# VHH binders against p49116: the designs that were tried, part 60

Target 1, 238 residues: p49116
Amino acid sequence: EGPLLSDTHVTFKLTMPSPMPEYLNVHYICESASRLLFLSMHWARSIPAFQALGQDCNTSLVRACWNELFTLGLAQCAQVMSLSTILAAIVNHLQNSIQEDKLSGDRIKQVMEHIWKLQEFCNSMAKLDIDGYEYAYLKAIVLFSPDHPGLTSTSQIEKFQEKAQMELQDYVQKTYSEDTYRLARILVRLPALRLMSSNITEELFFTGLIGNVSIDSIIPYILKMETAEYNGQITGAS

## First folded at step 4 (VHH)

Design n7 (framework vhh_brivekimig_d4)
Fold by ESMFold2-Fast, scan of step 4:
Structure n7 (fold): chain B 238 residues (1-238), chain A 120 residues (1-120)
Amino acid sequence: as target 1 above (238 residues)
Amino acid sequence: EVQLVESGGGVVQPGGSLRLSCAASGFTFSDYYMSWVRQAPGKGPEWVSSISSSGSTILYADSVKGRFTISRDNSKNTLYLQMNSLRPEDTALYYCARSPWDLIKGYDYSSQGTLVTVSS
């Protein structure tokens, strides 16, 4: 069979809301994050192997791994998003909330630890200078995770994950032939993604959705969205 | 101005049925996904169901699958939610929303929603 991913699956182009507001606000942050989430899910649904698993399995996989895909997307698009500026604005807001006694100390600690983990992850990926092919395969590895509870077709999912790992290894060995340990340095970054709370990611980036609608609840909608409507969501054109 | 006007709420006993309607104006209704979202007392909003512009793609929250039916009439610019086998936990304010995940355009709630109370 052909490769798991084609060049079309390597292309990952985030279009930011324009113009950028004078002061960062929850609405702009949420709109930016939602565009990245939509792009990430559209990327996943375009993979033939993913389509072959069927709608119920697709929904279960994305519900289990959306936070990992989103975080990889944040790292990949950090410069386009000015992610450091967004995180600084969130930290400033949290510091003001501490001073006004609006949040519990335990909650603030959890959120600050999450921001620290996110910053550390994005910085490590930047230092490794992860390219578009590497990001595509890392996203495929986390997408085709057979170890989430409640999954059906786990043998086929595992097969696709192994294919992603093999193709990543082949790519890295051929493209970065002088760097014998590059693949190992990249792969050891992935476990950190599972230590990051999806609930805290929702609070940081998606508070501007209709109240507190969960990402878990909207995933089936995004995955079933017609192409024209998806394009309308990310561009406002249709 | 985009307007969405919900109606059809009321008080019903467990196991009963209600049909909600949402009349849309100020935009080309047939071009947009439409959704129902509810908010129970003391809880955050919960997405209930969505229907594509053509009506060909329909999605439900797991909590309402098999009990609720979303539909639309593009000729009347109207969205519907048929609610069967109602349970006390379905008690909430119900809102219709134009493409609730279209953050570029924002979310339009033309009213305070339609109250549905399931007495037990």
Scores: ipSAE 0.000, ipTM 0.270, lowest interface PAE 11.3, mean pLDDT 82

Design n8 (framework vhh_brivekimig_d4)
Fold by ESMFold2-Fast, scan of step 4:
Structure n8 (fold): chain B 238 residues (1-238), chain A 120 residues (1-120)
Amino acid sequence: as target 1 above (238 residues)
Amino acid sequence: EVQLVESGGGVVQPGGSLRLSCAASGFTFSDYYMSWVRQAPGKGPEWVSSISSSGSTILYADSVKGRFTISRDNSKNTLYLQMNSLRPEDTALYYCAKPTYESLRGFDYSSQGTLVTVSS
């Protein structure tokens, strides 16, 4: 049995819409987020272990963890995306909504708390200087989570998660041999992902694509796409 | 003020075709993702299809994939939905939608939609 992930699974190249507009609008934010989501789904689909679980299990896994994968992708691609600028633009839109009495103060507070948690997570990952291999294995650990309700093949999913954890440990111990506690510092970041609301992520990043509909509704479609169609979504080329 | 005016609905037999149009005004149409959303009698809204500002990104609900085609003409500020092989389950009010941050997960539309009835 070979490794869970190959070097091709470490490569995670986000192509941003070009040019970046002078003033960030809903379309630019949602197109950027959509490209990251499609890149994340394409990444997951390319893993042989993931394919081996079968389509129904694949769909259930991704529907359960897409927000965690997306958030890890935001952290990994924060510099490429100018994520801080995107979040500032969203905050500006929320401030306008407060002034126009379009949203309740309680709802705005929930959204602002989510933005704060997201910024804190991304900053934490940046300070730890998480590399491409580490991100790939963290995404695999999240993807192969056996504890989501409704899953079949939970024993095999757990096996793949354990394999991801083992390969991450091997990588970190060999690459960062002088930092005995690095793996522990990385792994304790993961529980925070489960506290992030997928509903609020949808409102912040996907309103321009799906409006009042959930990402759950498009996940089965994305996972069934042909490779050329995936590439078109990732690069913005039709 | 954002205005979206849907047209093209009607009564057709199963297997028939209809083409819906949405005339947009009051905003820069070419800057926005646009969507079709439908609401069947007694049910909540169901997303049907979305198209990016340039037309490069197109998504469909599984229930309509292979039967419906979304398109746009930015020079005319018009969104289209070509519906083929219609089924009784496609009976609904169809809405043209522009998403907005001001409404969070809301659609920016003032229209009552266009009614599609698929009946034998």
Scores: ipSAE 0.005, ipTM 0.332, lowest interface PAE 10.7, mean pLDDT 82

Design n9 (framework vhh_brivekimig_d4)
Fold by ESMFold2-Fast, scan of step 4:
Structure n9 (fold): chain B 238 residues (1-238), chain A 120 residues (1-120)
Amino acid sequence: as target 1 above (238 residues)
Amino acid sequence: EVQLVESGGGVVQPGGSLRLSCAASGFTFSTYSMSWVRQAPGKGPEWVSSISSGSSYILYADSVKGRFTISRDNSKNTLYLQMNSLRPEDTALYYCARGEYIPGLRYDYSSQGTLVTVSS
């Protein structure tokens, strides 16, 4: 009945580890990425429509779209994170690791193509000057994607996605009334997110997972967490 | 650079208690999350517990929940792990780590560790 998102869902404040080292290392990058991932998942948990779908559906949705949410978060927080500096440090770290591990040139090419796609995506979002409301609705559209394999409650998920699309349209038309084609320019950016490999995102930002553990396997832990610290970052309120 | 020095390990009987300490240097301790990781003989590393910079976020592995308590003193750059109701399966080298919030991610930790042996 009410709007899908409220003003509390627009607030998205990433707190970076401090101080930033003179030369970035894998630990600083992983901590920064982990904070963004946790913030993104706690943001999703705060949506009443998401909560209404139930625990099993919530887990399935986030497992399917965490890479898309994370990438949108990287674009939104690119300045706060100094993302260009982080990407440069990742490239340096990977080159050193590749020399040690004797990885194939094909894998190096694949990883570098992913970094290029990520930079292109973030640059396109910056060029469009996407605001906080637009980011919130784009995240909602990717979160409530009914077309992932294995989902239950598909009709309800589709309804929430349609609601997100309608509310984004209303917002853009009211706020950017003179830019008739803005919504189209924003929406055509979303398909690129699905072309980006979650496995490569893990390699770039979550390097050196201990044992045979993936972000996919960790998602249920994150969704179960009650965190006063992250709630403050999402709501921006006392 | 980053130095993490664990202490407090020892030999205890099942049901006993130990308190581990980790002295941190080479970074601003108060701004980083911290974790405890253990490695049992012949096994891979297992994440045990994590604590946020301000202690507002605390997480435990299911195997230790209700028995172990993680804490920190930012004024002393020290991380603690209070271990109660110890079991033989808790026998491991315990490492403190400047850790990410996500269980199972790579951690910077000391190669020294502190040995905890639970046997009778």
Scores: ipSAE 0.012, ipTM 0.346, lowest interface PAE 8.5, mean pLDDT 82

Design p1 (framework vhh_brivekimig_d4)
Fold by ESMFold2-Fast, scan of step 4:
Structure p1 (fold): chain B 238 residues (1-238), chain A 123 residues (1-123)
Amino acid sequence: as target 1 above (238 residues)
Amino acid sequence: EVQLVESGGGVVQPGGSLRLSCAASGFTFSDYYMSWVRQAPGKGPEWVSSISSSGSTILYADSVKGRFTISRDNSKNTLYLQMNSLRPEDTALYYCAKSLTPYELLRGYMDVSSQGTLVTVSS
C-alpha cells in the first residue's frame, strides 16, 4: 500500500544548542546527544508502519535498537555536530579522570575502544558517502529488526524490514547503477552497530551531574510526549 | 539574568506537610521542563520530581511517590511542590531547576546559582 518511507522521512535535520561553549562540558554534550536521540525517536514515531505495530511493540523496538539508531544518527550528523570535537573533548576528560583515579584502567580501556569503534564506523560511512535516502532505509532496517528477544508481531516486523531492504536495493541500483557492489558494502557495515555497547554510549553522551535514570527507562516517556512538547525538546533555545 | 528563588521551607514534625514555591524570572518559563532536586546534609544531590513545560508529563522519585505533588502555574512563572507525610529522611535543602530536555533533568542537573529552601523534619 505504498512505500515504507516517504520523502518526509529522508529529511533528518539536527538543530544544535547554541552558543557552542569555548570549552565543551557534559551538559552541552548531553543536550546535543539528547536532541539527536529525540529527533531519532520522532523520526521512528512518524513512520506509518511503526505506528501500525502499536504502543507496546513500538516501545520494545526502540528499547532494543535505540543505540543503533543513535549511532547511525551520529554518523549522519557528524559534520553538523562537529562530532570529532565532541569525541576529542570526551577523550580529554577521560585522560583527566585517569590522572584523578576516578575510573579504573580496565573501564577506561573499554570506553576508549568504544570511541575507536565509533570513529571507525563514522569514517567508513563518510568514505562510502552514504546519502540521506540510504541513511533513512538503514535506520528502517535497524528499527524493524524482528530478532530481538521478547518481541510480539515478529512476522509483521520482518515484513517491514524486508520492505525496507527491497526499497533500499531499488534506490541504490537506480541511483548508483555504475557501482554494482555498493549495496553489499553498505549492508556489511550494519553488524558493527550491534557490537556497540549501549551502556558505554549512555556513559559517553548522556552523563549528567546526578541521578541513575537510564535511557531504557526514559524511552516510554519520550514516545508518549505531545507533538508540541516533543518539538520543543529537540529545538531548544539559543 | 536567570533567577530561581525557592521558598516555603521550615521545621515540621514527622507526618507534617509543607508547600514549596519556586519563582522564576529572566527566561520563558513556559518553554522549560522544571524539576525539584534536594541535597541532604553531607550527601550529594537527589532528584525528587519533574514536570513538563505544559504540565502534561509528571515524574516522581520512588522515595516520594504518593506523598509529594509537583505542579506549575505558567501565568505566574511559578513551580510548586506539595509535601505530605514528611519523614526525617526528607530533611534537605530543596532546589528548583530548569531544562529544555527531560533526560537532563532526570539525571539531576541543578542550577548552581540557586540558594534553595531548607526543609527540616524532626521531633
Scores: ipSAE 0.013, ipTM 0.391, lowest interface PAE 7.6, mean pLDDT 82

Design p10 (framework vhh_brivekimig_d4)
Fold by ESMFold2-Fast, scan of step 4:
Structure p10 (fold): chain B 238 residues (1-238), chain A 123 residues (1-123)
Amino acid sequence: as target 1 above (238 residues)
Amino acid sequence: EVQLVESGGGVVQPGGSLRLSCAASGFTFSDYYMSWVRQAPGKGPEWVSSISSSGSTILYADSVKGRFTISRDNSKNTLYLQMNSLRPEDTALYYCAKSLTPYEFIRGYMDVSSQGTLVTVSS
């Protein structure tokens, strides 16, 4: 069997909405986040191993891990997104919500803790100088997680995850041969992704959605989009 | 010249049904997502539903799920909205709009260039 990922799966290029407004608002943040979500799901569906699992399994996997994939995408695209600026704008919005008595102090605390965890994760990845190959394999390890409740074909999913882990190990050992502990430093970062609430991610990045549409409910529709429809979404081009 | 012409609006009692149509001309209808947007008196525009170019991807606002059905006929360049179990709060001017993506409509950002069709739900 060939490698799990090809060079095409290593490229991960986010196109931001243009122009960037002078003052960030919920609509710009939501558009940016939506583009990253679409890019992440298009990345996943382009993997032959992922396609081989079948549509029902594919949908279940992405529903289970979209928040982890999205967070890895935020870390990978932090510079392109000016993520620090987006997070500052979100904090400002939250402080305005306190002033307007729209949110309880307990909820604000939960959201601020989530932002802190997100910043710590992204900073850790930046300090490790994670490259494009490493991000691709970390995303694959997250995507092919056999331990989510309700999954079928878990033995096949586990085999793909193990293949991702093996190929990451081979890559790191070959590319960073002088750093004996690099793989361990990278892998110990992953459990933090499962502590991040998908509900809070939705509140922070997808508040600009009109109508009560959850990310979980739109995932099947995004996965069903034709390639041309997806390309229109990520480029914003006609 | 791009034209979108809505029709099918009217006055109906609560619990009734209406079917809206949008006739498109001046562009390749089958290349675009199509959406229904409504604006109630004294309110801003509200996205209702979107359908992909092929008809395979369909999205609904939570307020209309289970009651409204969006469809399209690419051979006739026509978009439809079947509205069942109508409520007084569905009273609005209904517009159709073309887009390259459905997600701008969900975000409430859309370009509406048509005259719309009025739906009034009252006794």
Scores: ipSAE 0.012, ipTM 0.368, lowest interface PAE 8.2, mean pLDDT 83

Design p11 (framework vhh_brivekimig_d4)
Fold by ESMFold2-Fast, scan of step 4:
Structure p11 (fold): chain B 238 residues (1-238), chain A 123 residues (1-123)
Amino acid sequence: as target 1 above (238 residues)
Amino acid sequence: EVQLVESGGGVVQPGGSLRLSCAASGFTFSDYYMSWVRQAPGKGPEWVSSISSSGSTILYADSVKGRFTISRDNSKNTLYLQMNSLRPEDTALYYCAKSLTAYELIRGYMDVSSQGTLVTVSS
């Protein structure tokens, strides 16, 4: 019973690895991205509605939407991450790959287009000044997407998505009462998330992984971690 | 004080099988996620497989999925890798490694301080 999200679901605090190196490297980028991924998974797992769907459905939902949740997290945590500096370092590495003829021109074009789309998305969210409550509900709308192939319990997932949309509308209408079109401007940003390739996100942010391990392969493992272990990951305690 | 001793490597024909073992000491084996990592001649390390502390969660690299089986015996402090349908590209020095968390697995950061066991697949 009650609202889909509580005040605890609005708090989204990313703890960055310390110290930040003078020159960014793939290990620092991968560690930063991994912390954000863990924070996003822990956030999802803490939602009672998500827990109620059961482990198999939880795994399927997160596998389908992790890239969308991750991208929303990048936008929300852009300042804490110094995301613009990370993206500049990735672009420099990519330009070196062009010079050394290590990648095809077509692949480089795809990756550069992805970085451009990501930058545009983050800039749009920043210009709209999306707050913590709005980010929480946008993540919930993305998480409870009933339209991914292979999902079971689609009627229940759709009900939770509708509840997220309704609660976001109520929040925006009451908090930003003078901006009649704010909700529409926020919601039209969401389709862009599905146009971004999860494979390219893995290549850009998770290159420190050994042995071609996919995020899809790791998701069930993360979701089965104990709460204390999850909390340790978020704070970077090792 | 932490010691990991790999064994079971050898020379086999393509399509053959080998079972690797890793004997652990100096730490509480049952508290750690365990992994197999390999390094082919002239190449960097490649993650092969991981198993959770209880054995309930198992992950494989795409290159070995369906051919290799990871397992553990917490009563014997031993990690195993059953390797079937071996290919020439499986030729490598194989190491076992420990980690506390899925986060370390995602980061690909592993402490490999042992000598490893050599697997050679040739005709």
Scores: ipSAE 0.015, ipTM 0.399, lowest interface PAE 6.5, mean pLDDT 83

Design p12 (framework vhh_brivekimig_d4)
Fold by ESMFold2-Fast, scan of step 4:
Structure p12 (fold): chain B 238 residues (1-238), chain A 123 residues (1-123)
Amino acid sequence: as target 1 above (238 residues)
Amino acid sequence: EVQLVESGGGVVQPGGSLRLSCAASGFTFSDYYMSWVRQAPGKGPEWVSSISSSGSTILYADSVKGRFTISRDNSKNTLYLQMNSLRPEDTALYYCAKSLTLYELIRGYMDVSSQGTLVTVSS
């Protein structure tokens, strides 16, 4: 009946840690990434359709797709983050850390390939000039993916995904009426998100996590946080 | 200034239980996430569990989930760790640590300035 997303779901404003250090370090990168992750989780939690699926299904969806949501967020916020500068700093840090180890050298090559794919994705989105409404619906299509292993309520998830696709189509046809193939160009970018490893994303952006803490393991707790706690996490201020 | 004092460690057999306490002073305890971190002999620190300022958000490492329970009493400025079904691999010095936000936890920023309490699980 109602639209899947409202205007509040189009607003996606990342507050960066300030000031930016003269030389980027793992602390600044991890804090920036953490803010984007929390913003992405808060965005998902605010969708009524997402809440309607129930806590167990909600958690399973986000655990399965957080890397895809995070990557879309990186593309959307690439300019405010100076993402290219962050990626350059990550590459420099990793290369310096593995100077003497052949196996680590093979791993770094794998990580650098991931960075190239991430840059290619962000550049393609920038060239398409993806707007805030389009990003919101792309995130919704990714979030409501019925094909992840272990999911329940897959028929309802698929219906929400189809609703996201239909609303995106209606928006694009109305807003970009002269560009008949824009929707197709946008949608063919999405499969690339599934080729990017969540483990490599953790290594690039969340290095320095304590012990056994992984993004997958903390997602259930982030989704349960109260609004005041979310606001504190997003700003990093007490 | 900031003081964290752990207690409750000891020697137990596998399958045994221990309850650790951390007495906090010198800061507003109720404003902080609190965590338990352990360090086994010859290894780096391993995060065990965290609890939000209100107690509404609780996280556990996969290795302890279902066996350990974290809790806090803000009126007493005290953090607790109830450890059940202890295993030899749980042998470590256990530290309590404060973090202002979950952001500080996930980026690895924790103030671990305490002496710790030794837990030894031996057959």
Scores: ipSAE 0.041, ipTM 0.474, lowest interface PAE 6.2, mean pLDDT 84

Design p13 (framework vhh_brivekimig_d4)
Fold by ESMFold2-Fast, scan of step 4:
Parts: structure tokens; sequence; C-alpha cells
Structure p13 (fold): chain B 238 residues (1-238), chain A 123 residues (1-123)
């Protein structure tokens, strides 16, 4: 059987909205985050192993792990996004909200703790200098997680996760042959992703959603998009 | 200039049906996602449904799923919303919108740029 991921799955290029506003606003932040979410979903649906699991399993997997995938994407694209600037703008907004008595102190504490965890995660990945191949395999390990509630094809999902782990190990051992502990340092970062609340991620990066539209409800829609439609959306073409 | 003209609204009793139309001009209709958005009296705007440029991808709000059908005719530059089993809660001004970005698609594009068409469901 061939490799789980091809060179096309290592390429992960985020196209930012243009022009960048002089002062960051909710629309720019949400547009940037939405583009990253779409890129992450398109990345996942292009994997042959993922396609082989079938539509229902694909939807269940992505609904369970989109926040982990999104967070890995934030870390990978932190420089392209100027993520530190976006997080600073969000913190400023939260400080203004507490001054106006719009949010409870407990809620602000939860959100600030989430931002701190996100910053720590992104900083740890940057310090490790995680490359494109390593990010691709980490995303695959997260995507093919057999332990989410409600999954029906768990044995096949576990086999794909193990294949991702084996291919990551092979890559790291060959590419960073003198760094015996690199793989261990990378893998111990992954449990932190499960501790980050998807609800708080939605509030921070997808604030301004109205009515019954949520990330959970939109996932099947994104996964069914044709490549041309996806490219039109992320590039703003025509 | 982009122009969207909604029509087909009216007064119906609960359980009734209406078909809304949106006539588009000033842009290449077949290149864009199209959405229906509604605003009930005294409420904020609510996304209802979206359809891709090719018509292959369709999404509905949970509140209308199984009752409403979105469709498009690219040859006529027209978007449709077939509304069946109407409820008093469906009473709203209905707006047609084009979706340009992933953000707008996720949010359902809530900006009002046209007159809309009024749907009233009452006994």
Amino acid sequence: as target 1 above (238 residues)
Amino acid sequence: EVQLVESGGGVVQPGGSLRLSCAASGFTFSDYYMSWVRQAPGKGPEWVSSISSSGSTILYADSVKGRFTISRDNSKNTLYLQMNSLRPEDTALYYCAKSLTPYELIKGYMDVSSQGTLVTVSS
C-alpha cells in the first residue's frame, strides 16, 4: 500500500484576505479564520484514506476534530496570519467588554485561559521549528482519531492513525537523524489540543455568527464542495 | 452595480406554501453561491439556505430543513425558495444575497442591500 500522504498534502498555503485593514476588526479576523478552516477541511477531504471511510464517517471525524485541526493550522500559519496581532486585538476587545460590564468575570477568565493555552501551543511548535511534513502528519494523527464518541469504523480509523504515526517516525528519523528525542517532543504536544474548547474557539475566531449557523452545521457543506467552488471562495475569484 | 430583486411573498395560513424568487443582475450569477436570509419582526437576521454556483451543494438551517427547497436557474439568473408547511415562526422579510467568501458563507451574509419580500403566516 502506498504512503498515507502525498507531497500535495504537505503543501498548506493560506491566502489571507486583501487588503489588510489598518485596525483589525471582527470581519477581518472571522474571514481569516474561515479561510483557514476551509483550507483545513479541503486538506482532509483530499486524503484518499479519508475518502475511503465514506461520507458519514468523514463528517463525524471532522465534527469531532475540527478544533484540533484548526489549532494546528493556526500554529502552522501563525506568521502568515500575524496571529500574535490577531490575539492582541481579541484581548483588547475582551478588556473593553469587561470595562462595559458586557461579559462576566468567569467567562473572561475562561476565554483568557484559552488564549494563553493557544499562545503556549503555538510558541512550543515554533520553538521546535515544526516543518511542513511534520505538520501534515500531526494533522493526519489528529484526523484519524478512533477514540471520539459515536464513530463506527474505529478499527480502520486506528489503522490509518498508526500508519500516520509510522510515516512520521520514518520521516523524523531520516530528516533529523541526530536528534534522537525530536519525535517524542513533537508527539507530547498533541494532548494539549484536546484541552482546548471548540466553543471558545468559535467565540474567538467565528464571532458574529447569527441564527442557527454553526461550525458543526456547516462541516457537511464544506466537505461536499467541489475544488473549483472551494478555490473561488478562498481566493475571492470572480 | 449588483442588483437583487426578491418577489413571491404574501399572506398564507399555517401549513400553506409560497415560492420566492430572486432576480439577479449586474454580476455573473452562475459564478456565485446564493443564499436566502430572513428577518422576523423584532428579531435579528437569520440565515435560511445556501446553494453553490453549480447547484451541487445545498445547506439549510435546522428550522427549515425538510420544509424548504432552494434552487437556481443560471440561464435565467434567478434564485428560488420553495416554502412548504409554513409556520407562524416563518413570518419575516426574506432577502436574497450572494456569498463571496468563506466568512459570508458560514455567517449566511446578513447584510440588507435590497427591499426583500414579506412573508406573513397567520391564522
Scores: ipSAE 0.014, ipTM 0.410, lowest interface PAE 6.6, mean pLDDT 83

Design p14 (framework vhh_brivekimig_d4)
Fold by ESMFold2-Fast, scan of step 4:
Structure p14 (fold): chain B 238 residues (1-238), chain A 123 residues (1-123)
Amino acid sequence: as target 1 above (238 residues)
Amino acid sequence: EVQLVESGGGVVQPGGSLRLSCAASGFTFSDYYMSWVRQAPGKGPEWVSSISSSGSYILYADSVKGRFTISRDNSKNTLYLQMNSLRPEDTALYYCAKSLTPYELIRGYMDVSSQGTLVTVSS
């Protein structure tokens, strides 16, 4: 028994690359995003319930939900990252590129729609003033999703998701007792995460990668890294 | 001060093997990720493989997975790349590089200022 998450799972501290360039470039954006991705995966790996499911199930869950975890992390760390400035720079670049490329028009439209959805999601979370405990449990709800195709142990995953939902409910009802409908407002935001394409997230935040390495292909290796190496990635220590 | 010296390249027939070495000096080798990057004639740099400071985390490009093995000896400040089942498309200058993260190197923004070692696969 015991709670699904401990106080250590509420802490989510992103360390940004320094110094911040005068004008944002692909290097800074990709490094910042990579740090957030490693932080998110380290967070998931540290949960005892997650570890108890076993390596194969852990890999399948993270492959299915990494974009949802990453997007929640973007919302949570939006101020630290200056996410609005990053997105504005990307939008400006795209708008300048649309002059004559008929074949890239549909792709530009898809990317712009993705940026709009991301901005709306982050703005809604900011307006609700989602706290660290709420973010931790929302991440747990998306991590322990039993409805992804190909999963084994779906009954156990569902039990962990229900436990996350119950603990979030208890927290919100106790902490925000005057706001009867707060939990409902928070939970109706989650389906939007599945409308955002992981391929477009990769293109926006991990552009500039060479070779044939995708986030999907590296997930098993990241989940097997030692804790010190995880920490080295998220802090950029050298 | 920082120096990386690659060696072990040569001419080999398709299906052959080569072992590349990278001797590092001027920095604390055991503190850094190390990687292999290659550049084929007339093409930009392509990331090949990365290994963490302890050796516990290893990543390969899909084009070399199952054929190449990266390793390191921190006591000798040396990085290795064992290349098996070589193909004509593996022909390139091979460079080693230190990095802060695997992602930084995969982006090809690492400074590769060494001479490299030439690998030529031809029949």
Scores: ipSAE 0.000, ipTM 0.278, lowest interface PAE 11.5, mean pLDDT 81

Design p15 (framework vhh_brivekimig_d4)
Fold by ESMFold2-Fast, scan of step 4:
Order: C-alpha cells, then structure tokens, then sequence
Structure p15 (fold): chain B 238 residues (1-238), chain A 123 residues (1-123)
C-alpha cells in the first residue's frame, strides 16, 4: 500500500471572492464559507482511500464530519479569509440584534459561546504553527472517523484513520525531531471539534443560502460533481 | 442580455397541481444549470429545485421533495416545474434563475431580475 495522502493532498488553496466589500455583509460571508466548504469536499473526494469506500459510505462520512473539516479549513485559511474580521462583524450584528428582540437573548449567548470556542480553536492552531502536512493529516483523521452512527464499513474506515495517524506521527517525528511532545499537543486539539454544533456553524456562515437548503442536502450533489466542474470552479477557468 | 420569463402560476385549492414554465433567451441555455426559487409574502427567497445543463442531475429542497418535479427542454430553451399536492405554505412568487456550475447552488445568492409567476394555494 502506498501513502494515504500525496503531495497534491497537502495543497489547499482557497480563492476568495474579489473584491472584499468595504462593509462585510451576509452574502460575502456566505460566499466565502461556501467556497471553503466546496474546496473541503473536493479535497476529500480526491483521496484514493476515500473513493475506495464507495459513494454511499463517502456521503455518510462527509455528512457526519463536514463541520470538523470546515472548522479545520477555517483555521488553516484564517489569514486568507481575514477570519477575525468576519467573526467581529458577526459578533457586532448579533449584539445589535439583542436590542430589537429580547426573547432571542439566550440563543444569541449560545451562538456567542460557539464563536468564542471557534476563536480559541483557531488561535490554538496558530500558536502551534500547524503546517500544511499536519493540516492534511488532521483532516484525514476526522474524515476517516469510524465512530459516527450509521456507518457500514467501520473496520476499513478505522484502518484508514490508523494509517493517517501513523503517517502524521512519522512526519512530525522526522520534521520536528527536537520536540518530542508536538504530536500530543496537536492531537489533543481534535476533541474540541466535536463540541462545535454543525447547526450553529450553518447559522453563522451559511445564513445567506436561499432558504430551506441544508448542508446535508447539498453534500451528495457536491460529491457527485464532475471533475471538469470542480477544476473549472477551483482554477476560475472559463 | 439574459431574459427569463416565468408563467403558469395561478390560484389553486390545497392538494391541487400547477405546471410552471420559464422561457429563456439571451444565453446558451444548454450550458447552464437552472433553478427554481420562490419568495413567500414577507419572507426572503427560498431555493426550490435545480437541474444540471444536461438534465442528468437534479436536487430538491426537503419541503418539496416527492411533490415537485423539475425538468428542462434544451431544444425549446424552457425550464419546467410540475407542482403536485400543493399546500398553503407553497404560496409564493416563483422565479427561475441560471447558474454556471453546481457551486452556484451553495453561493447563497442568485440574480433574480425577472417578474416571476405568482402561485396562490387557497380556498
């Protein structure tokens, strides 16, 4: 068996909508988030091990973990996205909405707590100076999670997750040989991803989607997209 | 210039059916994904259904799945929406929109410059 990921899977290039508006709005935030989600799904479907699991398993895995993949993508692309500016704009909007609807105060506090958890996660990854190889393997570890309800190929998924963990270990020990505790510091960040609500992520970043369309309904469509459509979108080719 | 003209709306009783049409001009219809979007009184736009350029891929909003059928005729530059088992909550102004790729379904915005066609489900 060759390696789980190739150098092509380490490259993760987000193309932002241009130009950035003077004042951030729902459409710009949703467009930026949609591009990241699309890139993340395309990244996953390009992995040979993922393809080998079959369409039904692929759909189930991505539906279960899209929020973890998206959050890792936010952390990895935080600078390109100006994520801190986006989150500040969301916070300002939420604080202003408390004035007009007192009954939504508890909901707004719940959403604010989610934003704080997201900021803390992204800050922790930045402080650890996670590189492109490490991000690729962390995404693979969350993608090949055998513990989600309803999965059928759990033993094969578990083997791919173990392979991802072993290859990450090999990379970190070789590249950061003087820091024997780096891998442990990286891996203990992952459980925080499961504490983040996919429903709240959808509300924060995808509120600009035309109503009654859910990320769950979009996932199968994105995964079945033709290669030419993916390439055209990523490269901006006409 | 892109022109989209919706028709087929009307007043119907709950449980009834309507067939909407969208006549397209000013672009190569067969190169684009096409979508139906609706806007209920006092609400924002809601995506209803999309169909790929060839018609091979179709997606529906959960609220209309099993009741609505999207189709297209590339030889006539026309998009259709067959609506069955209509409910009062289906009352809305219905618009058609063009998209270049499936990516545009997740963008969160569409160019809706046409007048739409009104569907009213009421006694």
Amino acid sequence: as target 1 above (238 residues)
Amino acid sequence: EVQLVESGGGVVQPGGSLRLSCAASGFTFSDYYMSWVRQAPGKGPEWVSSISSSGSRILYADSVKGRFTISRDNSKNTLYLQMNSLRPEDTALYYCAKSLTPYELIRGYMDVSSQGTLVTVSS
Scores: ipSAE 0.006, ipTM 0.348, lowest interface PAE 9.8, mean pLDDT 83

